# Ledger of designs, part 8: VHH binders against p95470

Target 1, 316 residues: p95470
Amino acid sequence: KQVDVHDPVMTREGDTWYLFSTGPGITIYSSKDRVNWRYSDRAFGTEPTWAKRVSPSFDGHLWAPDIYQHKGLFYLYYSVSAFGKNTSAIGVTVNKTLNPASPDYRWEDKGIVIESVPQRDLWNAIDPAIIADDHGQVWMSFGSFWGGLKLFKLNDDLTRPAEPQEWHSIAKLERSVLMDDSQAGSAQIEAPFILRKGDYYYLFASWGLCCRKGDSTYHLVVGRSKQVTGPYLDKTGRDMNQGGGSLLIKGNKRWVGLGHNSAYTWDGKDYLVLHAYEAADNYLQKLKILNLHWDGEGWPQVDEKELDSYISQRLK
Below, E stands for the ipSAE of ESMFold2; O stands for the ipSAE of OpenDDE; V2 stands for 0.75 times the mean of E and O plus 0.25 times the DockQ between their complexes.

## First folded at step 1 (VHH)

Design s07 (framework vhh_sonelokimab_d1; at its last look DockQ between E and O 0.50; V2 from the best seeds 0.00; counts 0 for: pae E 8.8 > 2, unsure alone 63.3 < 65)
Fold by OpenDDE, look of step 2:
Structure s07 (fold): chain B 316 residues (1-316), chain A 124 residues (1-124)
Amino acid sequence: as target 1 above (316 residues)
Amino acid sequence: DVQLVESGGGLVQPGGSLRLSCAASGRTFSSYGVGWFRQAPGKEREFIGAISWSGGNTYYAVSEKGRFTISRDNSKNTLYLQMNSLRPEDTAVYYCAARTPYSKYLDSGAYDYWGQGTLVTVSS
């Protein structure tokens, strides 16, 4: 059976790869080859104590993790939210190791990084992604729908926004100003992820709708900037804050609703990690790890045929 | 796969109480968000409420008015629905359902596993 994750992110400790997924307590898998995966652990054994306060309708599934290594520690960011609401918060839990067999293995929740409040904030505190710029400053990108994707500086310990705060809008789609601010609206953008490559920062984003099986319309777009703060421009020079975005991959009849990607450089090779819904399996979401290539102009490319060739295995 | 089996349904008088149980198969019960639904004859299936995987959070349909309480015991792989102050309009087949642990959106309609249902009849 394939690994059926949502919103996958990945990191490595030693010779072991670790995969993190949306789910109860954030599901963690481990692998030696990035093909065969075993269940490892959940980051949380119980729900965050503040989750219900932030989102009264929270059902316990923690959303859209990102894993970031910093100064020998693993920072796992996660989201507490509810469907169609921006009553949300991004939290962070920290561990010394990802190996559950280690005596040092212990997730310590550091609490809320940011919180969005309906009618106050025209952004949604979900889908965190971490990037360090060329100066070593660490940033968090996040967001979905509403006013789009945001970027802000993290403080030195990576648990709160830096002071004074510095925020940037980095991508958005059109939204009616007459729409109720509590409503997500029609601006179907979420899941930012920034990769530093060559002379640019590349902003990946998911357009469309996720998590609707065969009715999912998720697909990936990309823009780039020489600065982490933007502006991120697509292949035509259109700003992603002005609705820009160049299609990277949409999928096909066999694989639909592709998105919520991460991207990595490992051992001199680049990878795109995402989920896709498999038509042949009643649109069950599957992990996909695709090779990320670059064209002559420095734009990322993937071969959609790899959706068929990469087949993860979930081992018992 | 998860199998769900409801029990505890039956005939009850208006104003009475009833407790439904839902037994889940397997060892993965604690990985699922679970909820209760009901369907009256000639009506659409409606959401009653749900409980998080750990049991730490619950949410209910507005129409519940505090009459229904959902709880779970992961050690017993069991979901419960305590119904108080029952009314004739509560007559329905009651279903428990489980969500996969991988869905980002917490849509009340996004449940993948369903029980066979248990009939609750409220009548004088």
Scores: ipSAE 0.070, ipTM 0.561, lowest interface PAE 2.7, mean pLDDT 92
Fold by ESMFold2-Fast, scan of step 1:
Structure s07 (fold): chain B 316 residues (1-316), chain A 124 residues (1-124)
Amino acid sequence: as target 1 above (316 residues)
Amino acid sequence: DVQLVESGGGLVQPGGSLRLSCAASGRTFSSYGVGWFRQAPGKEREFIGAISWSGGNTYYAVSEKGRFTISRDNSKNTLYLQMNSLRPEDTAVYYCAARTPYSKYLDSGAYDYWGQGTLVTVSS
């Protein structure tokens, strides 16, 4: 059976790859080869105690993690929310190692990084992704629907916004001016992820709808900037914060709902990591790791045929 | 994959109490959010409440008026519904249901696995 994931992110400790995904307590898998995966752990044995205060409709699943290694610690960011609501928060939990057999293995929850409140915020505090700029400053991109995707500067211990705060709007789709601020609206954009390559930061975003089996319209777009703060321009020069975005990959008859990517450079090669729903297997969400190539103008490209050739294996 | 079987239904006098059980088979019961639904004859299926995978969070429909309590025992792969101060209006077939750990849906469409139901009759 293939590995069943939604919203996959990865990191490495030593020679072991670790995969994190949406689920109970955040599901963790490990692998030596990025093809054969074993269940490792979940980061939480019980839900965060603050979750229902932030999100009254919270149903226990932690969404859309990101994992970031900084100064000898692993920072796991996670989302507390409810579908279609912006009663949400991004939290962070920290560990010295990802190896459950280590005597140093212990997830320590540091609590809320940011919180969105209906009517106050025209953004949704979910889908975090961490990026360090060329000066070593660490930033979080995040967001879903509402007023789009945001970026803010993290403090030195990576647990809250920096003081003074610095925020940027990096990508958005049009939202009806007549729509109440409490409503998600039709601006179908979420799940930012930023990769630095050469002189550019590349912003990936998921457009469309996840989580609807064969009716999912999720697909990936990209833009780039020489500054982490933007503006992120697509291939036509259109600002992603003004509806720009160049198609990177979309679904076909076999694979539906492609999105919520991360992207990495491993051993000199570049990779796109995402989930895709397999139509022939009741739209189960499967891990895909695709090679990321670059054209003559420095734009990323992927081979859609690798959706068929990359097959993860769930061991035992 | 998980299979669910309800038990504990039967005839109860008004004002009485009843505890329903839902036995789960399958490797990962502790990874599923699970809930209770009921359906009276000729009516649509109604949500009663749900409990998170760890048991740390519970969610109830307003119509229960504080009379129902949901709990789970992951070591026994069992979900429970404690019903107190039962009324004739509580007469229905009671279903347990589980939602996949990776589903972001919050309504009945999020529940992919259903039991076959157990009848509860509240009558004098």
Scores: ipSAE 0.029, ipTM 0.462, lowest interface PAE 6.4, mean pLDDT 88
Fold by ESMFold2, look of step 2:
Structure s07 (fold): chain B 316 residues (1-316), chain A 124 residues (1-124)
Amino acid sequence: as target 1 above (316 residues)
Amino acid sequence: DVQLVESGGGLVQPGGSLRLSCAASGRTFSSYGVGWFRQAPGKEREFIGAISWSGGNTYYAVSEKGRFTISRDNSKNTLYLQMNSLRPEDTAVYYCAARTPYSKYLDSGAYDYWGQGTLVTVSS
C-alpha cells in the first residue's frame, strides 16, 4: 500500500528520514530511502494539555505539522482547530532526537505559539511553516482562509513571537467585508511554505478546497520575493496579497486535487513534498515526493506526469 | 471502511426522551471520530455534535441547555445520542457519521461513512 498521509513534512536525522502527518497525535513514519516507509511513533499519545481549552470539540487530531531543526533540537509545530470557527492555535513540541529507540527521545511540549479567537482575529492559526532568513532570523508563516497567510518573527527559542512583535501579510484572496469575522469565507487559500533558492524566497500556497474526495479543487501556486517578508509576486508581477499566484501544479484524472506542500533541498537537489488524492483508491490522500526544477527565469517547475512515477510503499 | 447503522428512532411526545444508537462494524471504530447529524424535511443536514476517537472530548454545534448528550462505548463499537426535553422542531432523520482520521474539518464534507438514518418524530 502507499503511504496514507495528509499535510506531509519531512526531515533527516543521520541516515534516517522522518515524515510527519496530520492525524491522531501527529503520525510519524521513518525511511532509509524516501520510498519505503515504516510507522515510527505519534508525537502525542493523548493530546496537548491546552487542546480542549482552545477547541472544546478536540478529538485527538492534530493538524498540519512542520518540523524544523535548530541548534541540535527538533521543533515540531502543530495545529489545534475548532469546527466552524477560527478558534485555533499553533503549538510546538521539542525533541533532542527523532529515534524512538534513543534514551534521549522525549517530546517536550512547549505550549501555544499563537492562538486566534473568532471576532477578535481575522486569521486562522493553523498550517505553520518555518523559514530562516539571510540574517539568521527565524520566521513562521501560517494561515487558512479568513484574512489569508501571515508571517511573523519567532523569538530566540522558537516557541513564541519575538518581542517587539513583527507581523506581515504575505498572501490573501478576496473576502467580503460583509462576512462575519468568525466565518471562514470564500477566500480558499492556506498552507504556506517558503523555500529559499538563489536570490529569492519562494512562497508556495494551496488554493481551492481540500478534503472533498473527488470534488477536491486543491492545487498549488507560487510567488517570490527578495525579502522573506514579501511582497511575494507571481510571474506576471501580481502581488499575492492581491490575488496573485502562478500555477505550479494541479491534479489530474488519477490524482484529483493536491497540495499542502513542503519543499526541500537535499544533497544538492530540490524536491516538492505534498499529498494527492488517488481516484482509484477512494480518493485517499497519498504521499508524493516530486522533483522541483527551475526554468531559465528562476521559476520552479514540476512535471505533472511525476504524480504517477513516485509511488511510496508502506512497510508492515 | 466502516458500516454504520442507527437505531432507536420513533414517535415521542414533546418533553420526552429518546436514545439513539449507532452500531459500527467493519474497520476498527475506535480509529474514527464520530458525529451526529440530523435533517428535517426540506432542510439541509445539520451538525449536532461530535466525540473524539478516545471518547474524552465532545463538541456540540448547538446550545441544547443539556438536552443532548453524545457518548461512545468502544467495547461495543457503539455511539449514542441521548435526547431529552424533545420539541416538535427536533423532528428529523438522525444520522451518525464517521470522520476520516486525516480530515481537517468536522463538517459533513469531512465524514466518509454515513448511516442510513433513523426517523425521530416529536408530536402530540
Scores: ipSAE 0.013, ipTM 0.294, lowest interface PAE 8.8, mean pLDDT 84
ESMFold2 (binder alone), look of step 2: mean pLDDT 76; pTM 0.784

Design s08 (framework vhh_sonelokimab_d1)
Fold by ESMFold2-Fast, scan of step 1:
Structure s08 (fold): chain B 316 residues (1-316), chain A 125 residues (1-125)
Amino acid sequence: as target 1 above (316 residues)
Amino acid sequence: DVQLVESGGGLVQPGGSLRLSCAASGFTFSTYAVGWFRQAPGKEREFIGAITWSGGSTYYAVSEKGRFTISRDNSKNTLYLQMNSLRPEDTAVYYCAADSRGFYYSHEPNEYDYWGQGTLVTVSS
């Protein structure tokens, strides 16, 4: 049986890989080899006490995590939302170790990082991803639909926006000015993730629609900037904040709904981690780990054949 | 609207050379892998060659290796096929095709997203 995940992110503690994904309380798997995975834990046994206040339609599934190691702590960012709404918040919970057998293992929820409120905000507070810049400043990218993807500076303990606040719009697709601000609209862009490589920050974004089985149109685009704050330009020189984005991977007849990636450098090699829906298996969401290659101009490339050759195994 | 338009086909003598062009519009050509296929009467479409999005890698069918050269100009949104030492058995309709995956190439026609309408190449005396 392959590992069923949506919105996968990974980190390593010692010789153990940990995988975090959308689900009740955030689902956690562990592995020694990134192929054979064992269920480890969930980060929340009981939903955050503030979740229903922020999102009245919240159903207990925490979405789209990111995991970040900083000064001896693991920071797990998560989304509280409901489908098609921007009654949403990104929260953070912290642990000293990811090993459930450790006496130091305890998730401590630090509460809300940011909240989006309909009519106030033309953005959706979901899909967090953490990036440290070349000066050691930590930033969060986030967003879905509405006015696109945003980046803001985090405070020193990574639990709130910095003061004074610093915000940037990093990617967006066109949205009608006549559309009510409470509606998600048709600007199908979400799930930012930024990877620093060489002289560039690379912004990955998911365009299209997830979560529709064979009718999913999800695919990954990329742009790059020498500054973490942008502008992120695609291969044609078009700003991602003006509708730019260069296709990285879209899938085929076997694999659809490809997106919500993370990206990493592990042991000197670069990887793209994402989910893909397998048509032959009722469009079940499967973990994919692909090699990231770089062309002569410094752009990322993936071999779509690795969708067939990377096969995860779920251990009992 | 997405379009791929082939040109440069026609009648050529055995042993001659011909250069085909494929003009792309309506999509971000520079991010796509693109390739050439041909189809002779009564036969299925066969792979000739492909080039990745950046032009960094080229792939050829074994039978055509050394005679045909594929290239692209992303500034002009154009794909090219240089055909040398042409033989009567090269007579076919030649199609260009685009694959949004960019890095990956395929020998299978079904795996390409966009197709041109074709240009006829006749190799005869």
Scores: ipSAE 0.000, ipTM 0.112, lowest interface PAE 20.4, mean pLDDT 88

Design s09 (framework vhh_sonelokimab_d1; at its last look DockQ between E and O 0.75; V2 from the best seeds 0.00; counts 0 for: pae E 15.5 > 2)
Fold by ESMFold2-Fast, scan of step 1:
Structure s09 (fold): chain B 316 residues (1-316), chain A 124 residues (1-124)
Amino acid sequence: as target 1 above (316 residues)
Amino acid sequence: DVQLVESGGGLVQPGGSLRLSCAASGRTFSSYAVGWFRQAPGKEREFIGAISGSGGYTYYAVSEKGRFTISRDNSKNTLYLQMNSLRPEDTAVYYCAAQPGYHRWTDSSSYDYWGQGTLVTVSS
């Protein structure tokens, strides 16, 4: 039984897996086996009060969550935006547990982490992902189109940028210098996610276009760095902040629009989590959990045949 | 594939109520989010509201919230729009539409399947 999701992220509490995805109030599913999913909750029953101020065209769908457990709390980051605009903000809401039956279960919104404003910012404040470095400092990667993907240092309670602020450009594709700063442009890159493995940080990014059914061109690229701040270099040594990126996986005749991944190490095994549109099911968005393997040079690899199977979505 | 057919439109006096139905045929209707849109003469298509495939989530245009209620019965493959306190400016052709994803519920271009529409006229 595959579940219909876009922009999936996962975590585990006790013996229960939780899946968070784009949707009204952020859709939350639970599972005991990562194959059979059931609706659990939504993080927001009522829209954030600031949403329409930031994004006048906001339609109630919160986008592209990330879930991060830190010092006894679950931090759920979410995006408020409108398609094709950088009138956007990343917010954060926290909970002590993900179990709706617990007396401690309560989502508490901490408000805006960062906001992008047209003409001021050459980035879009959506698609957050959290990474802790090897010194325990926590960072957020984010971004879509415009000037690419950014990384900044979070403060101690993970609710805003650190002071003094520290920002880095980690990946981008070129946009025309003649294009107005208010326009998204043709730099089709978004959805950063960073996984630390051995001596490297691996930056995954989605290139191309989602959300166009069979015309979607979304696919995943990767680069790596020994420092969380970059430079993230692809297999040829090209900087991702200068158009670099090594192909990890792309669509085929059956599956299109592959992207918006997260990546995890669970019980000593590595996994790539993403969505894909099933051509035979009218391009409906499906959860995919693939085994992540590593070659002799330490580069990640996936088997695209696992897209056709429910087996890769079970605990092994 | 899903085919949609609206019914229940007609002439109503101001202050009256109507319930529109949208009958779906084809497979996997419960996997689709469905929305209601309307188009008045000389105006662009306007979003009214949408409901998720399970029925667990609804979103309404602010101007219609409280007057209009969307519901669905997946066992009957039917979507409903309950319209109360109707006004002359509610006169329009009403369309139901379906899309397979959660994104862009207010954007008519995100919907793959459309009904033919049913005319609602509010006048005395």
Scores: ipSAE 0.005, ipTM 0.310, lowest interface PAE 10.2, mean pLDDT 87
Fold by ESMFold2, look of step 2:
Parts: sequence; C-alpha cells; structure tokens
Structure s09 (fold): chain B 316 residues (1-316), chain A 124 residues (1-124)
Amino acid sequence: as target 1 above (316 residues)
Amino acid sequence: DVQLVESGGGLVQPGGSLRLSCAASGRTFSSYAVGWFRQAPGKEREFIGAISGSGGYTYYAVSEKGRFTISRDNSKNTLYLQMNSLRPEDTAVYYCAAQPGYHRWTDSSSYDYWGQGTLVTVSS
C-alpha cells in the first residue's frame, strides 16, 4: 500500500528520513530511502491541553505540520483549527532526536506560537512553514484564506514571535469587501512554503480547495524574491500580494487536488513533496516526491507525468 | 470493501453499563480509523468518538466525556465501545463506521463503511 499522508513535511537525522503528516497527534513515518516507509510514532498521544479553548469544534486532528532543525533540536510546528473558521493557533513541540529508540526521545510541547482571533485578526493561524534567511534570522510563514499569507520573525528560541515584532504580508488573493471578517471568504490561498535557491527565495502557495475528494481544486503556484520578506513576484512580474502566482503544477484525472507542498535540496538535487488524491483508490491522499527542475530563467519546473512515476510503499 | 457488524445492544437500567462490539471483515481493519455514532428516532446522527487505526489515539465528543471508552483489538479485527453510567437519553441505535483516517472524524459524511446498527435501550 502507498503512504497515506496529508500536508507532508520531511527531514532527516543521520541515515533516516522522517515524514510528518496531518492527522490525530501528527503521524510520523521513517524511511532509509524515501520510498519505503514505516510507521514511527505520533507526536501527541492526546490533544494539546489548549486545543478546545482555541477551537471549540476541535476534532482531535492536528493540522499542517512543519519540522525544522535548529541548534541540535527538532521543532515540530502544528495547527489547531476547525474547517471554515479562523479560531486557530499554531503550536510547537520540541525533541532532541527523532529516533524513538533513543533515551533522549521526548516531545516537549512549548505551547502556542500565535493564535488568530475572529474580529481581531483578518488571518488564520494555520499552515506554518519555517525558513531561515541569509543572515540566520528564522521566520515563520503561515496562513489560509482571509487576508492571505503572512511572514513573521521568530524569537531566538523559536517558540514565539520576536520582540519587537516584525510581520509581513507575502501573498493574498482578492476577497469581497462585503464579506464579513468572520468568514473565510473566496480568497482560496493557503499553505505557504519558502525555499532558498541561488539568489532567490521561492514562495510556493496552494490555490483552490483541498479535501473534497474528486471535487478538490487544489494546485500550486510560485513566486520569487531576493528578500525573504518579499515582494514575491511571479513570472510576469506580478506581486503575489496583488493576485500574482505562476502555475507550478496542477492535478489531473488520476491525481486530483494536489498541494500543501514542501520543497528540499537533498544530495545536490531539488524535490517537491506534496499529497495528491488518487481517483482510482477512493481519492485517498498519497505521498508524492517529485523532481524540481529549473529553467534557464531560474523558475522551477515539475513534470506532471511524475505523479504516476513516484509510488511510495508503506511497510507493514 | 470492509464490512462492519455491531453487537452487544440491549435493555439496561439507568446507571448500568454495556459494551458494544464492532466486528470487521474485508480489507485490513488496522488501516482504518473507526468511529461510533448513535441516532435516536427522528433525530440527527450524533458523533460519539473515534479511534485511530493503530489504536494509539482516541477522540471523544465533549458530551460523552468520561462515560464512554473506545478501544480496538486489531488481532481480532474488533472495535469496542464501553458505555458506563447509562442514562435514558443514551437510548439510540449505535453504529460503528470506518474511514481512511485523513478525513475529519466527527463528520458522518466522511465515513465510507457503516454497520447495520445495534439498539441500546435505557429504561427501568
């Protein structure tokens, strides 16, 4: 069977790759080869103690993880939310190692990093992704619907915003001025991820709707900037804060609604990691690891035929 | 391609206990998250709780906190619902249901496989 994953992010420790997925407690898989995966652990055995306070409709699923290594520690960011609402928060849990057999293996939850509150915030505190800039400053991108995607400086221990705070809007789509601030709206953008390549930071974003089986419209766009804070411009020079975004890849009849990517350089090669819904298997979400290529102008390229070529295997 | 059969329903007095079972056949049961729902006549289906495929994570509706326990035995392809301190308002048909684990557990429309239901009646 293939690996069933949503919102996949990955890192490695030693010779072992670790994959993190949305789900109850954040599902973790491990692999030696990025193709054959074993269940490893869940980061949470029970929900965070603050989950129901932040989101009264919380259903036990932690969303949209990101994993970041910094100064010998692994930081796992996660989201608490409910579908269609911005009563949400991003939390962080920390571990010294990802190897469950180690005596040092222990997830230590550090609580909330940021929280969105209806009427106060026109943004949704989910979908974290971490990027360090050329000066070693660590930033978190995040966001889903509402006023779009934001970026802010993290403090030195990576558990909260820096003081003084520094926040930037990095991408958004138009929403109606007639829409009440409590509503998600029609601006279907979420799931930022930033990759540094050469002289540029590349912002990937998901447009459309996930999570509708065959009706999912999720697809990936990209823009770039020489500064981590933006502005991120698409291939035509249009600002992603003004509706810009160049198509990177979309689904097809067999692999619907792909998105929520991460992106990595491993062993001198670049990869896009994402989920896609398989029509032939009841639209179950499957892990995809695709090659990222770069054209002569420095824009990323993905061959959509590779959706059929990468097939994961879940080891029993 | 998974079949679910509930059993263990019946008549119980208020304050009593029942254990419901959900036996599974077909594709491997351990790959599915499984939930319990109930429905009284003329009312909407109500989520009770759910358990992950491995059995390592459980989630319960707020209204059922502390009274109900979900467990599973993957070697027997069986899910259990232990109900304690039963009240007349717990009278309903109880269903088990399975989904791949990536949909919301509380949304009944996200479950693709359902049992036939077992009736629980709480009365003196």
Scores: ipSAE 0.000, ipTM 0.206, lowest interface PAE 15.5, mean pLDDT 85
Fold by OpenDDE, look of step 2:
Structure s09 (fold): chain B 316 residues (1-316), chain A 124 residues (1-124)
Amino acid sequence: as target 1 above (316 residues)
Amino acid sequence: DVQLVESGGGLVQPGGSLRLSCAASGRTFSSYAVGWFRQAPGKEREFIGAISGSGGYTYYAVSEKGRFTISRDNSKNTLYLQMNSLRPEDTAVYYCAAQPGYHRWTDSSSYDYWGQGTLVTVSS
């Protein structure tokens, strides 16, 4: 059976790969070859103590993790939210190791990084992604719908926004100003992820709707900037903060709702990690790890055929 | 396909305890998140709690937290619901349900497989 992850991110400790997924307590898988995966652990055995305070309708699923290594520690960011609401918060839990067999293995929740409140904030505190710029400053990108995707500077311990705070809008789609601020609206953008490559920062984003099985319209777009703060421009020179974005991959009849990607350079090779809904399996989401290539102008490319050739295995 | 069969229901006095079981068919029980629901006469089906495939994560409805405990034994393909301090308002048909992949645990529509239910009556 394939690994049925949602919103996958990945890292490596030693010779072991670890995969993190949306789900109860954040699901963690381990692998030696990035093909055969075994259940490893969950970051949380119970819901965060603050989850229901932030989101009264919280249903036990922690959303859209990102894993970041810093100064010998693993920072796992996650989101508490509810569908269609921006009553949300991004939290962070920290571990010394990802190996559950290690005596040092212990997730310590550091609490909320940021929180969005309906009617106050025209952004949604979900889908965190971490990037360090060329100066070593660490940033978090996040967001969905509403006013789009945001970027802010993290403090030294990576648990809160830096002071004084520095924020940037990095991508958005059109939204009616007459729409109720509590409503997500029609600006179907979420799941930012920034990759540093060559002379640019590349902003990946998911457009469309997820989590609707065969009715999902998720697809990936990309822009790039020489600065981490933007502006991120697509292939035509349109600013992603002005509705720009160049299509990277949309999928096909067999694989729909592709998106919520991460991107990595490992051992000199670049990878795109994402989920896709498999039509033949009642649109169950599956892990996909695709090779990321670059054209002559430095734009990322993937081979859609690899959606069929990469087949993960979930081992018992 | 997964078949689910609930058992353990019956008549119990207020303040009493009852343990329900749900037996699952097949060899893929551990691949499913499983949960408990209940439906009282004239009321909507309500979520009680759920447990992850490995059993490493549980989630409960706020109203039931502390009185009800969900566990599973994957070696026996069985889900359990331990109910303590039972009240007359707990009278309902109790259902076990299973879901694969990413679904909202509190949403009954996200579950693909259901048992036939077992009746629990709390009465003096």
Scores: ipSAE 0.048, ipTM 0.540, lowest interface PAE 3.4, mean pLDDT 93
ESMFold2 (binder alone), look of step 2: mean pLDDT 79; pTM 0.809

Design s10 (framework vhh_sonelokimab_d1)
Fold by ESMFold2-Fast, scan of step 1:
Structure s10 (fold): chain B 316 residues (1-316), chain A 122 residues (1-122)
Amino acid sequence: as target 1 above (316 residues)
Amino acid sequence: DVQLVESGGGLVQPGGSLRLSCAASGRTFSEYAVGWFRQAPGKEREFIGAISWSGGSTYYAVSEKGRFTISRDNSKNTLYLQMNSLRPEDTAVYYCAAGEPYYGSRDAYDYWGQGTLVTVSS
């Protein structure tokens, strides 16, 4: 049985890999080899007390985590939202270790990082991803639909926006000016993730629609910038904040809905981590870890054959 | 690792009401979002609605909204579907399903019951 995940992110503590995904309280798996996975825990046993205030239609599932290690702590960012709504917030909970057997293991919720409010904000406060720039400043990218993907500077303890605040629009697709600000609209872009490689920051984004089985149109695009704040330009030189994006990987007849990636450098090698729906298995969402290669011009490339050859195993 | 068993199906007259139950075995029912689907002869399975793992939120397919109500009792490991104003077109095998991790997605359901037949006729 392959590991079923949506919106996978990973980190390592010692010799153990940890996988975090959308689910009740955020689902956590562990592995020694990134192939054989065991259920470990969930980060929340009960819903955040503020969740229903922010998102009246909140259903108990925490979405789209990101995990970031900083100064001896693990920071788990999570989304509180409801389908088609921007009544949303990104929260953060921290832990000293990811090992549930440790006496130091305890998730401590630090509350809301940012909140989107309909009519006030033309963005959706979901899909966080953390990136440190080349000066050690930590930033959060986030967003879904509406006015696109945003980046803002985090404060020193990574729990709130910095003061004074600094915000950038990093990617968007066209949204009709005739559409009410409370509506998501047709700008099908979400799930930013930034990887620093050489002289560049690479911004990955998911275009299209997830969550429709064989009708899912999710696929990954990429752009790059020498500055974390952008502009992120695609292979043709088009700004991602003006509709640019170069195709990295899309679905085929077997694998559909490819997206919501993270990307990492582990032991000197680069990897793309994502979910993909397998048509032959009722479009169940499967974990995929693909090798990330770089062409002669410094653009990322993946081997689509690895969608068939990477087979995870769910233990117990 | 949840197993689901539907009950409460049967013959009902047009305009009538019926409540279906879905009993979960396994120790993790409260961790799953759960939903109801139906399949009429010669048709594909159709989503009816879902309820979050906490019971705090419900989602319905537009065509069934207002006539059908989903609820759960985590203390009894049971999911319910209340069906009102039934029509011959509602004749189908009704399935309960449990899913982790993504609520509201029809592709997130990993565990399925065997179904219970509902026949609406006079």
Scores: ipSAE 0.000, ipTM 0.174, lowest interface PAE 15.2, mean pLDDT 86

